# Ledger of designs, part 11: VH-VL binders against q9rc53r339to534

Target 1, 196 residues: q9rc53r339to534
Amino acid sequence: AQTHEFSNKLNTISGFLQLGKIDEAVDFIQKERKIQQEWIHFFIERVNDPTVSAVLLGKISQAQELGIDVDIDPSSQLLTPLQERQQELLVTMIGNLLENAFDALLASGIENKKIYISFTDMGDDFIFEVEDNGPGIPPQLMESIFEEGFSTKEGTHRGFGLALVKKAVHELGGAIFLEEGELGGACFVLTIPKHE

## First folded at step 4 (VH-VL)

Design A2 (framework fv_trastuzumab)
Fold by ESMFold2-Fast, scan of step 4:
Structure A2 (fold): chain C 196 residues (1-196), chain A 118 residues (1-118), chain B 107 residues (1-107)
Amino acid sequence: as target 1 above (196 residues)
Amino acid sequence: EVQLVESGGGLVQPGGSLRLSCAASGFTFSNYAIHWVRQAPGKGLEWVARISWSGGYTRYADSVKGRFTISADTSKNTAYLQMNSLRAEDTAVYYCARGGFRYPMDYWGQGTLVTVSS
Amino acid sequence: DIQMTQSPSSLSASVGDRVTITCRASQSIYSYVAWYQQKPGKAPKLLIYAASSLQSGVPSRFSGSRSGTDFTLTISSLQPEDFATYYCQQYYSWPLTFGQGTKVEIK
C-alpha cells in the first residue's frame, strides 16, 4: 500500500513535469509536504529534465520516510538536453544507485544515515555521484557487487541493482567507479558521454 | 558582482595558530563550495581544503589534515580556515576561491599572507 | 593523487606570437581541467574550464583543447598584458591538483 501510494505520487509528479505543468507539480508536492520548498526551487533552476527531477524528488521523499538524510551538492546541475535513451537509462541508474544506498544504510543499523548526491554536465560528460555513510564496500567484494545476482548470504541486499547500472552505463559508452568518499561509506561515480 | 575577501594573515611563530576568514558577497553562498589554495613564495599553487553545503562537507590535503579545520557561517556568508600547529612550510599567500562539485575555481580573493618564522 | 605535468616551465615570445602550453594528467580526468592566469602579486584568474570552455570576460585569443590526458592552452596572438604565469588544474578527483606553472615572458 505504501509502495503503491509512493509510486502513484511519483507518477503524478512525473506526469505534471512531462506535460510542462511545473506549477501543478510544485502545488502537488507542497500539499504533500514530503519535500521542502528549497528542493523545488533547486530543481526548477538546476535540473531541466522533468523526468530526472521527478525521480530525484521521489527518492528524496522515500529517503525521508526511511529516516535517511539526503543532501544534494548545491553546485550540481543537469541543464544539457538528454536524448530519450540517455534519459531512460539515467533515470534507471539513479534509481538503482539510491536504492543500493538505502539498502546499505538500513542494513547497517546506524542512527545517523546520510546520502550525498552530486551531479554535473559542465564537461564533455554527465557525471552523477552517490555517497553514503554506511559501512562501505570491502575490497574483496568490489568486483562482485557489479555481478548479476550478487547478494549477501542471508538476503538479496544489493541484488541486481548494481549489475543493471553497469549494463546501462556501458550501453551509453560510460563507466561506473567505486571511489573513496568523504562520508566513510560507499561512493559510486557514474560517467556518461554527452555525445555518443 | 562576485567578491571574496580574505583576512587574518600575519606573522606567527612555529607551533602557533591563526584563523583566516573569507567573506563572500554577490552570490548565494550556500550554493557553492569554498576552497582554500596556498602559494609559497616563488612557488606554485597548492590546494588546501574545501567546504561544501555551508559546513556539512569538508575535505583536506594530506599536508594539513589534523592541523587545519575549515568551517563556514552561512548567516555571515563567511568561510574560515583555522590553522593550528603551524610550521615554516605553511608560509604562503592563502587564497579563498569559489568552486563546487566538478566545478572550476571561478572567482578568487586577493589573498592573505601567512608567515611562520621564529 | 593525480599528477598534472606542465611544459614548458618557461617560454619567451614576442607580441603577436602564437603561444602553446601543455599539461598532461597521470590518469583519466575526462575534461575536468581549468587554466588560470596569474600576474605578479595578483590572485589567479580563471581563463578556461572544462578543458575548452572560455570563461566570460576572457579575450577570445585564449583557447583550450583536450586529447586524451593531454591538455593545451593556446594564446593565438600574444599581447603585452598576457605576460604572466599559467597553471592547469584538474578538478575531477580529490585532492585537487595543479600543474607546476608556465612563465610566459615577453622578450
Scores: ipSAE 0.401, ipTM 0.742, lowest interface PAE 3.1, mean pLDDT 85

Design A3 (framework fv_trastuzumab)
Fold by ESMFold2-Fast, scan of step 4:
Structure A3 (fold): chain C 196 residues (1-196), chain A 118 residues (1-118), chain B 107 residues (1-107)
Amino acid sequence: as target 1 above (196 residues)
Amino acid sequence: EVQLVESGGGLVQPGGSLRLSCAASGFTFSNYAIHWVRQAPGKGLEWVARISWSGGYTRYADSVKGRFTISADTSKNTAYLQMNSLRAEDTAVYYCARGGWRYPFDYWGQGTLVTVSS
Amino acid sequence: DIQMTQSPSSLSASVGDRVTITCRASQSIYSYVAWYQQKPGKAPKLLIYAASSLQSGVPSRFSGSRSGTDFTLTISSLQPEDFATYYCQQYYSWPLTFGQGTKVEIK
């Protein structure tokens, strides 16, 4: 079920970070008892964009509530400043990709649900990856999942989020790819040029 | 420390079969794939097959699909490459390696030579 | 399949020289490129990953860079132990593919 709790938490955390109130943001997260101190230190050291950090921390918290284990590749980093439009669209894309992973895992009924996240800005592009250990995407559906209005089930697999991600990434001159996941599920990779 | 040790190579006639083993130590399979990469004498590197951390998710190069089968005993940290219907073109040193898709090959075995000749 | 084209196929160099090897991908692979060093009779060794990240334990004279679909491995001051064959590899999409190799020989 949907809840506005995490959206409100994201706004609160983002607000504290954007105002330079790092101690208040840390205190807020710790008092929720959903995110360990190590996550906060990771994002402070590896991600220079407060809004991106807030979105990812909120999604980690949401995953924990849903019984989903989230791992972030320890080599991940996002230190290059994002332009305002890149930031806006990236956080929207991150939200939709993670929500799709949550839905797939919850529908699968598997024990030990896992999501793997990786991101880098070491090259000429911002690259963001989301992997899950769910059932993956059947080969016959791989081309259609990015089409507007695609749905395999009424009310459950709308495909709306993936069409939105494709539109957003194309606006930034980038691309989205669906690959086989090493965890046995779907792997979505999006790329955004640093300069377009 | 991470190590990969290969065994099982040898001389086999065309149409024959051979099974290679790759014994891994110093890590858990949980977040890694094991790959087989081959190199014909004096030639470059060619990716052959992969098995994922669960032991159930496999992928093959088109040149070996239907003839080679990769498997793993995750309790023993050992991966296997069963090679059937071998051809002269399969003659190569076979390496097992950790990583590959979305991960670099950060550790390699020493290699084992497979010669397919009559 | 993604084709990786290396140039040159071989080169002769002297100790102290700056050596540059280029690799071109047939399509965008972002920064999913690794560089390996292979000496005769031995397994390849990872030098560079993610196009420009230096693997732990690899000397700082090795560096990698990316420009679009062009990737470069540079050895700033060639040492005797650097005479070897070098391979680029894309690990972005299936099947994984390697360049044909560049042999760095003593002049």
Scores: ipSAE 0.006, ipTM 0.473, lowest interface PAE 10.8, mean pLDDT 81

Design A4 (framework fv_trastuzumab)
Fold by ESMFold2-Fast, scan of step 4:
Structure A4 (fold): chain C 196 residues (1-196), chain A 118 residues (1-118), chain B 107 residues (1-107)
Amino acid sequence: as target 1 above (196 residues)
Amino acid sequence: EVQLVESGGGLVQPGGSLRLSCAASGFTFSNYAIHWVRQAPGKGLEWVARISWSGGYTRYADSVKGRFTISADTSKNTAYLQMNSLRAEDTAVYYCARGGYRYPFDYWGQGTLVTVSS
Amino acid sequence: DIQMTQSPSSLSASVGDRVTITCRASQSIYSYVAWYQQKPGKAPKLLIYAASSLQSGVPSRFSGSRSGTDFTLTISSLQPEDFATYYCQQYYSWPLTFGQGTKVEIK
């Protein structure tokens, strides 16, 4: 039930943004999803793609309900228009990276769950980063997490989502990698060439 | 359009100090890890140090730990390698490079020569 | 530290030859291997990453492969501009380590 309600709200937001009805989208989000108005204004000003904005706002709302603190680097921007395929694959990659972070944090038992998001298109690449303060990825699983259909009976599902990210980034001529971040958990960095 | 330009190399006496600079252009420095890789004359490549995208995490090769310090000024898109207590075996061309841990070195600077000799 | 052992240390070849360079990791590093080309007096240039992915702008005659902890760089038909030193590198764990290099010389 809740899942249907959430999906319907996200579709409504996406629809308003796709039609250029920014004021209607803001009003809907403010009344329905309990999203802080500062997030809405940030995305209107800094993210030129309505679908990407809708997905990120939806994920931030979901994180709040899960008790996860989300911080977005204030210098983040995505102002360069995305081609249809770039948008479709970027949305998929963002969704899967954030869901992986949620899963890691919820499984960790950490009281102060944090996610840091950064993105930019100022250079030659679109760059998107998700960092969490969870336990990170065990070395023995690092290759396996990118294999299609990876999962364990212990309830880890991170490998499936990351396999989709790897496939998507390859189609765009980009790369995904793990970096050591400041928060101590997993830090995924995604690069997509603007000219590819 | 991505460019990394090293500077600060030169001749130095054993026990001396030098600071190398790596100026980045064509991309936002703070969105990438920056590494230093050196190559002694006629020898292979040796990784030296890294500073992460966030600027809050550094790593060093055991051979330079305690003597070298990597830092960054993101407002200038520049990374630095402060080299103290230099030894003859530190003589090398020093390259800065973008990438590193779980990411290949996709762009390299031209290199700057450091010669440690009496 | 993870050791990367390259073979051969040098080889002599002619234009048009198929050239194969091998690199062996001392432990499992999955596919976190890159190959670089270095010409005298120049910085290294990335050719292959993730063991088998060709870097943008690199000619298709270059290819990489993995078998366990063994990694291979192949040049299918050597060109004059390919005479250089080649290095493998693991970027799986700290410290990052390179093979000792393979010099490809004119026969």
Scores: ipSAE 0.006, ipTM 0.477, lowest interface PAE 10.9, mean pLDDT 81

Design A5 (framework fv_trastuzumab)
Fold by ESMFold2-Fast, scan of step 4:
Structure A5 (fold): chain C 196 residues (1-196), chain A 118 residues (1-118), chain B 107 residues (1-107)
Amino acid sequence: as target 1 above (196 residues)
Amino acid sequence: EVQLVESGGGLVQPGGSLRLSCAASGFTFSNYAIHWVRQAPGKGLEWVARISWSGGYTRYADSVKGRFTISADTSKNTAYLQMNSLRAEDTAVYYCARGSFRYPFDYWGQGTLVTVSS
Amino acid sequence: DIQMTQSPSSLSASVGDRVTITCRASQSIYSYVAWYQQKPGKAPKLLIYAASSLQSGVPSRFSGSRSGTDFTLTISSLQPEDFATYYCQQYYSWPLTFGQGTKVEIK
């Protein structure tokens, strides 16, 4: 995880996408050899927001560096325009949820680390889901993980990022849910209402 | 474990009103969208209305806009469909169905029959 | 509205037959298609979602496929419990729309 190099790569990709330079963005990503062409085509077809695409592609690249397998639900899409503030906060929330999943998986010692991502804008809400196959959240901690400054003595999940996510989603009139999950780990679902 | 149970159907005169209920159990109601889908006798399926995962956002088919109102009481895990100014063409079995970000309608209720006739 | 056109409207088949039902969308909807089975007097049951993904608990003889805006539901070896009406549905855009249905009847 080389923060400056990684951020510079994301900025370059985001810059190309913002300027409509899709071929240049694809060429840049392919030269990195860490992102499959399949992912690039998926995002070009399914995600109309260049900033969100850049962040997700960057996180997929980071996951590959960390030995984490990432699956995105094939029905995922983000084709509806987002307001500027929704985009800014969504990018922040995506970043925090995925970093929390990475930390949980890396500290877990699990052999086959996996993250599942799903997002949709088909309804009146934008829905974003992140699920991992890590140790999950103990029932006794489910409410406290969203409190500011939360941490556990031996925990790999940090509540600081989740407190920021809860604050951000509530600013947008949405909600964050912790679901039962299908992979056996933590499953976080964000709902953000469309305001246009 | 997941169960949706409709109630409130019956016979009503044209121009009348009726309120349907959809009681959900076996899952957290506010994590899912609840839809109403109807089926006229011997006919196909028609989507009617939806209330969002947050409980605050509604959508309606053009055929029922202005006449039907969908609502939810998350504390009771129950969705409602208030039907006003009923017409003969509203005669149908009304199904409550659960929708999620993964599946369009993965669980359905048993349906409740609404008959609008004089 | 996105129109979903099913064919045929009905078909007669025998146990063991391969049955194919087609659904065509009036515009691109990617793979946002589900298939449902409905038996007389019962609620519909989800069989396939995302055009080709089999719902848990559904027998493997059911399969779905996509070719552009054309979608197909196949039952590889029809069983007695498969005589029912089948519906396709798009969930790409509002309002959600269904095909008119295909009734699979015993020959």
Scores: ipSAE 0.006, ipTM 0.473, lowest interface PAE 12.8, mean pLDDT 80

Design A6 (framework fv_trastuzumab)
Fold by ESMFold2-Fast, scan of step 4:
Structure A6 (fold): chain C 196 residues (1-196), chain A 118 residues (1-118), chain B 107 residues (1-107)
Amino acid sequence: as target 1 above (196 residues)
Amino acid sequence: EVQLVESGGGLVQPGGSLRLSCAASGFTFSNYAIHWVRQAPGKGLEWVARISWSGGYTRYADSVKGRFTISADTSKNTAYLQMNSLRAEDTAVYYCARGGFRYAFDYWGQGTLVTVSS
Amino acid sequence: DIQMTQSPSSLSASVGDRVTITCRASQSIYSYVAWYQQKPGKAPKLLIYAASSLQSGVPSRFSGSRSGTDFTLTISSLQPEDFATYYCQQYYSWPLTFGQGTKVEIK
C-alpha cells in the first residue's frame, strides 16, 4: 500500500537534491520527522548521486517507522560518478538488501532491532555492506539464499530480493557474499567494479 | 594518516607473561576491529586474536585460547594483548592490524618481537 | 579450520613478466579472500580484499579473481618493487587463516 507513496517521496527528495535545493529537501524530510538534518548533510557531502542519496534516506526513514535503528559508518562515501545503468542496479541492490534486513528483523521479534550500513569507493570498487542483529543465516542455507525463488519469509512462496541482487551485481561484474558480522546477524557485502 | 604502533615485546622465559600494546592514531578507534597476527621467524602469518569495534566481542585462535586476552581502552586509542603461560612456540613478531574491511587488514603496525627462551 | 593452499611456494620471474599466484580454499568461502604483500623485515600490506577489490593506492597491475574455491592474484607486468612474499587470507569462518605464502624472486 505504501509503495507508490514511498517512491513519490523519494522522487521529491531526489529532485530537490539534484537541483541544489538543499533547504527544500531538508524541509520536506523534517516535515516527515523521519530523518535527522545531519543525515541530509552527510549524504550531500558523501554521496554524489542524488538518486542513491534519496533511496538511502528513504530506507532510513522506512526503518525508523518500523522501529529499526540504523547507523551508517561515518567514513562511508560514494563520490564516483555513476552511469545510468550502474545507478539503476545499485539502487535496486541497496533497496533489496535493506528490505531483506527489515524482513529478517521484523520476523525475529527481537526488541532492539539494528542495522549497520557501510559503503566506500575509495578503492577501485564500490563496496556496500549491510549488517543486522537478527537471527543470521544458517550455514546450510548460505548458498541457497541467492537462488531465485528462495524464501524463508513467513507466508511467502517465493523470495527474489537476494537473487535480484546477485543478478544485478553479476551484470556489473561484481560479487555478493556473506561475512560474519559484529552484531550477530546477517552481514551482506557487495563488491562492484567502477570501470563498468 | 592511519598509524598503528606496537610495543611491549621482549625476551621472556617459558611460563612467563608479557603485555603488548597497540597505539592507534589517525582514525576513529571505536569504528574498527583490532586484530593481532603473529609470524614466527622464517614462517608464515597466523591470526591470533580480535576485539570488535564495539569492544563487546573477542575471538582467539585455539593455540592461544585460555592463555591470551585481548582488550582495548578507547580513551587511550590502544588495544592490548595480555600473554600468559608463554611457550617457546609463541616466539614471533606480533603485529596489530586494523579490520578495515572487517577481517581484511588494511593497516598494520610495524610489529614487536616476542622471544620465549630459557 | 578452513585451509588455504597457495601455489607455487616460490617462483622466479623477470621484470615485465606476468605473474600468477593461486590460492585454493578447502571449502566454499564465497569471496571472503584478501591478498597481502610482505617484504623482508616489513609488515604485510593489503593488496586485494573481497577476492577482487583493489585496495586504494595499490598499482593497477595487481588484480584478483575467483573461480569457485580457487582464487588468483595476478601481477600483469612485474616491477622491481614487486619481489616479495604474497599471502592469501580467508575471512569466511573463524579462525581466520592464511595461505603458506608464495615467494616471488628475481630470475
Scores: ipSAE 0.006, ipTM 0.495, lowest interface PAE 10.8, mean pLDDT 81

Design A7 (framework fv_trastuzumab)
Fold by ESMFold2-Fast, scan of step 4:
Structure A7 (fold): chain C 196 residues (1-196), chain A 118 residues (1-118), chain B 107 residues (1-107)
Amino acid sequence: as target 1 above (196 residues)
Amino acid sequence: EVQLVESGGGLVQPGGSLRLSCAASGFTFSNYAIHWVRQAPGKGLEWVARISWSGGYTRYADSVKGRFTISADTSKNTAYLQMNSLRAEDTAVYYCARGGFRYGFDYWGQGTLVTVSS
Amino acid sequence: DIQMTQSPSSLSASVGDRVTITCRASQSIYSYVAWYQQKPGKAPKLLIYAASSLQSGVPSRFSGSRSGTDFTLTISSLQPEDFATYYCQQYYSWPLTFGQGTKVEIK
């Protein structure tokens, strides 16, 4: 569950990073969350947007508290400047994709829960990928998971927030794809065109 | 109802080529990954290739990499397996199947026989 | 590659018998195992996915279970139409791999 305390911590981290106070941001995160220093320096080096960095670090910390192992592709980067609306919507999409992965894994009952994250801006698009080792998406639900107001009585909750992601990515002229992952679960890929 | 129908098999000489087709009906083709699985006479099942539902990602078994190419035409609801440089050990019934990591292969075609012999 | 080892390679059974087929993965694959039934000259048919989930339309006498890297397919009371070859499959990692098959023959 998110609290005002969690939001305040993310705002503090974002503030330090926006002011170029890298050492203070690192110190704050290490004291408040048991996150590895390597992750903090990776994001500062590889992600130019402080708000996106703060959200990803916060989600990694949340995953650790939930007993979920997170790996990020070491070639990942987001160095191209984001327009204000791209940043706002990307933050929302990242949050919702990771929350959906958390929910699917916690509901799955599997012992070793894993999420794999990859992102790049090397081409014409910003690409963000989230893969989990959960049960994946049942074929009968593939179209329904992106519909606003999606609900089931069987306790399937993987569609929560995905309608928001689809709306956000389409506003940016991009797309969301559901692929088969190498981890055996769902693999969501976001593509967002770079604005000229 | 969900149906997958293979075609294009036949007798071919070693070094020759064949293109298999998998015609899909009864579901939204672009919402599912399509796989090719083969079975040599009297032997077990061997996974050959996959194309993702978006068409953007392909995967191949090591035994066919560089010789086989999987593709799809969403407008025709059809997946293809282009088989080049065929060898005697490629002799098998080739099945088209829907699915993968989410639920296994929930629907299979009837199969098409490929015989590589001189 | 992940190796899936089935046992036995064949078995003889009578109608009404309980039949158990086992499959062992060479490494952890969680519950990403499917079981298929294949009759002579026909395509395989999905019976079980996610190690223990029964596919729609499949009779309830079929069940699957997992213990670590060991997987079992059980037919609680064999029927005449169940004489077939059964395959396990892992779909956790590329390339996808099948067990070698278990032929269930009439006694």
Scores: ipSAE 0.008, ipTM 0.473, lowest interface PAE 11.0, mean pLDDT 81

Design A8 (framework fv_trastuzumab)
Fold by ESMFold2-Fast, scan of step 4:
Structure A8 (fold): chain C 196 residues (1-196), chain A 118 residues (1-118), chain B 107 residues (1-107)
Amino acid sequence: as target 1 above (196 residues)
Amino acid sequence: EVQLVESGGGLVQPGGSLRLSCAASGFTFSNYAIHWVRQAPGKGLEWVARISWSGGYTRYADSVKGRFTISADTSKNTAYLQMNSLRAEDTAVYYCARGGFRHPFDYWGQGTLVTVSS
Amino acid sequence: DIQMTQSPSSLSASVGDRVTITCRASQSIYSYVAWYQQKPGKAPKLLIYAASSLQSGVPSRFSGSRSGTDFTLTISSLQPEDFATYYCQQYYSWPLTFGQGTKVEIK
């Protein structure tokens, strides 16, 4: 019940953003009492971009409905203003990385599905990290997962989304790579220079 | 004021066990990851373990994996480091520190000495 | 693991001197470097984060800079309370790693 109310409120926020009503979306988020207060307080305090906040909140809601546990490192922050193109592409990349993690976890059949998210802008770069506790990526596939048209029906990853992420991050002069994470699954790291 | 206070250090024989505690105050405990960092006598700093803000995710240095376990009790605002199968090379001052992913250690406890000796 | 190499291991300086300590990362870590001060018998204290940002409450004589994978901590005018051991740390990748430390001895 509370989940449906939460999802409806996130859909309202998404609707404002789709209509270009950024100020209304921000006001709605700040005044909304019955969406999880810890999430709202976290995003208001640590993310200075309402579009990024709305996308992350929407994806967290989607994960919860899929039975996926999401944890965001509380030291995460995105306080430096994003350039218009950086914001547009970062939103797209976040969406694709999280959809990839959802697909991997749902295909894996594991009982306790988990995603860990972290992000920071404390250095010269915007850094965004998504880790899942799925089966991970075999070494022989690490190169091919970023190629257009990569797909496995029985596998945990879809290549088209990752190819889009690679293209987007390269446009911004950044990089995407796989790291060894703590959950045992795939750990994707995005780096985007603040100034090119 | 933010404070972290360690306790539980002492003398233990090789192969023994010890549990360290890190009591937090002055901030919302569940909003921060807690780390353990150790320092052997006359040596530098070595990161040991981390528990995430949710308590759901832990990470360990290779030197302690399988022997040490980090945990937290949110109701007591306290993190713990359970140390098993202790070795002479585990002798160090153990600090708890507040930090997070890609953030520095902004607050440290005073440290507690662990001596592993026969 | 990312290695952080500090130099020098120790130095002696007089009050009022400009002191520089260097730290080199074995691979790119962007600006994810912190500097800590540790006085004998005490816990480390954060001085600098993100390579060049001064922690609140730290005297302005402390500064940090970055050039590629090389990082420096500078004390513009050494004071008696600055005798201590200084450590750099990368917080870019797991496991978190520290430099070996630089002991600053006041002559």
Scores: ipSAE 0.012, ipTM 0.532, lowest interface PAE 8.6, mean pLDDT 82

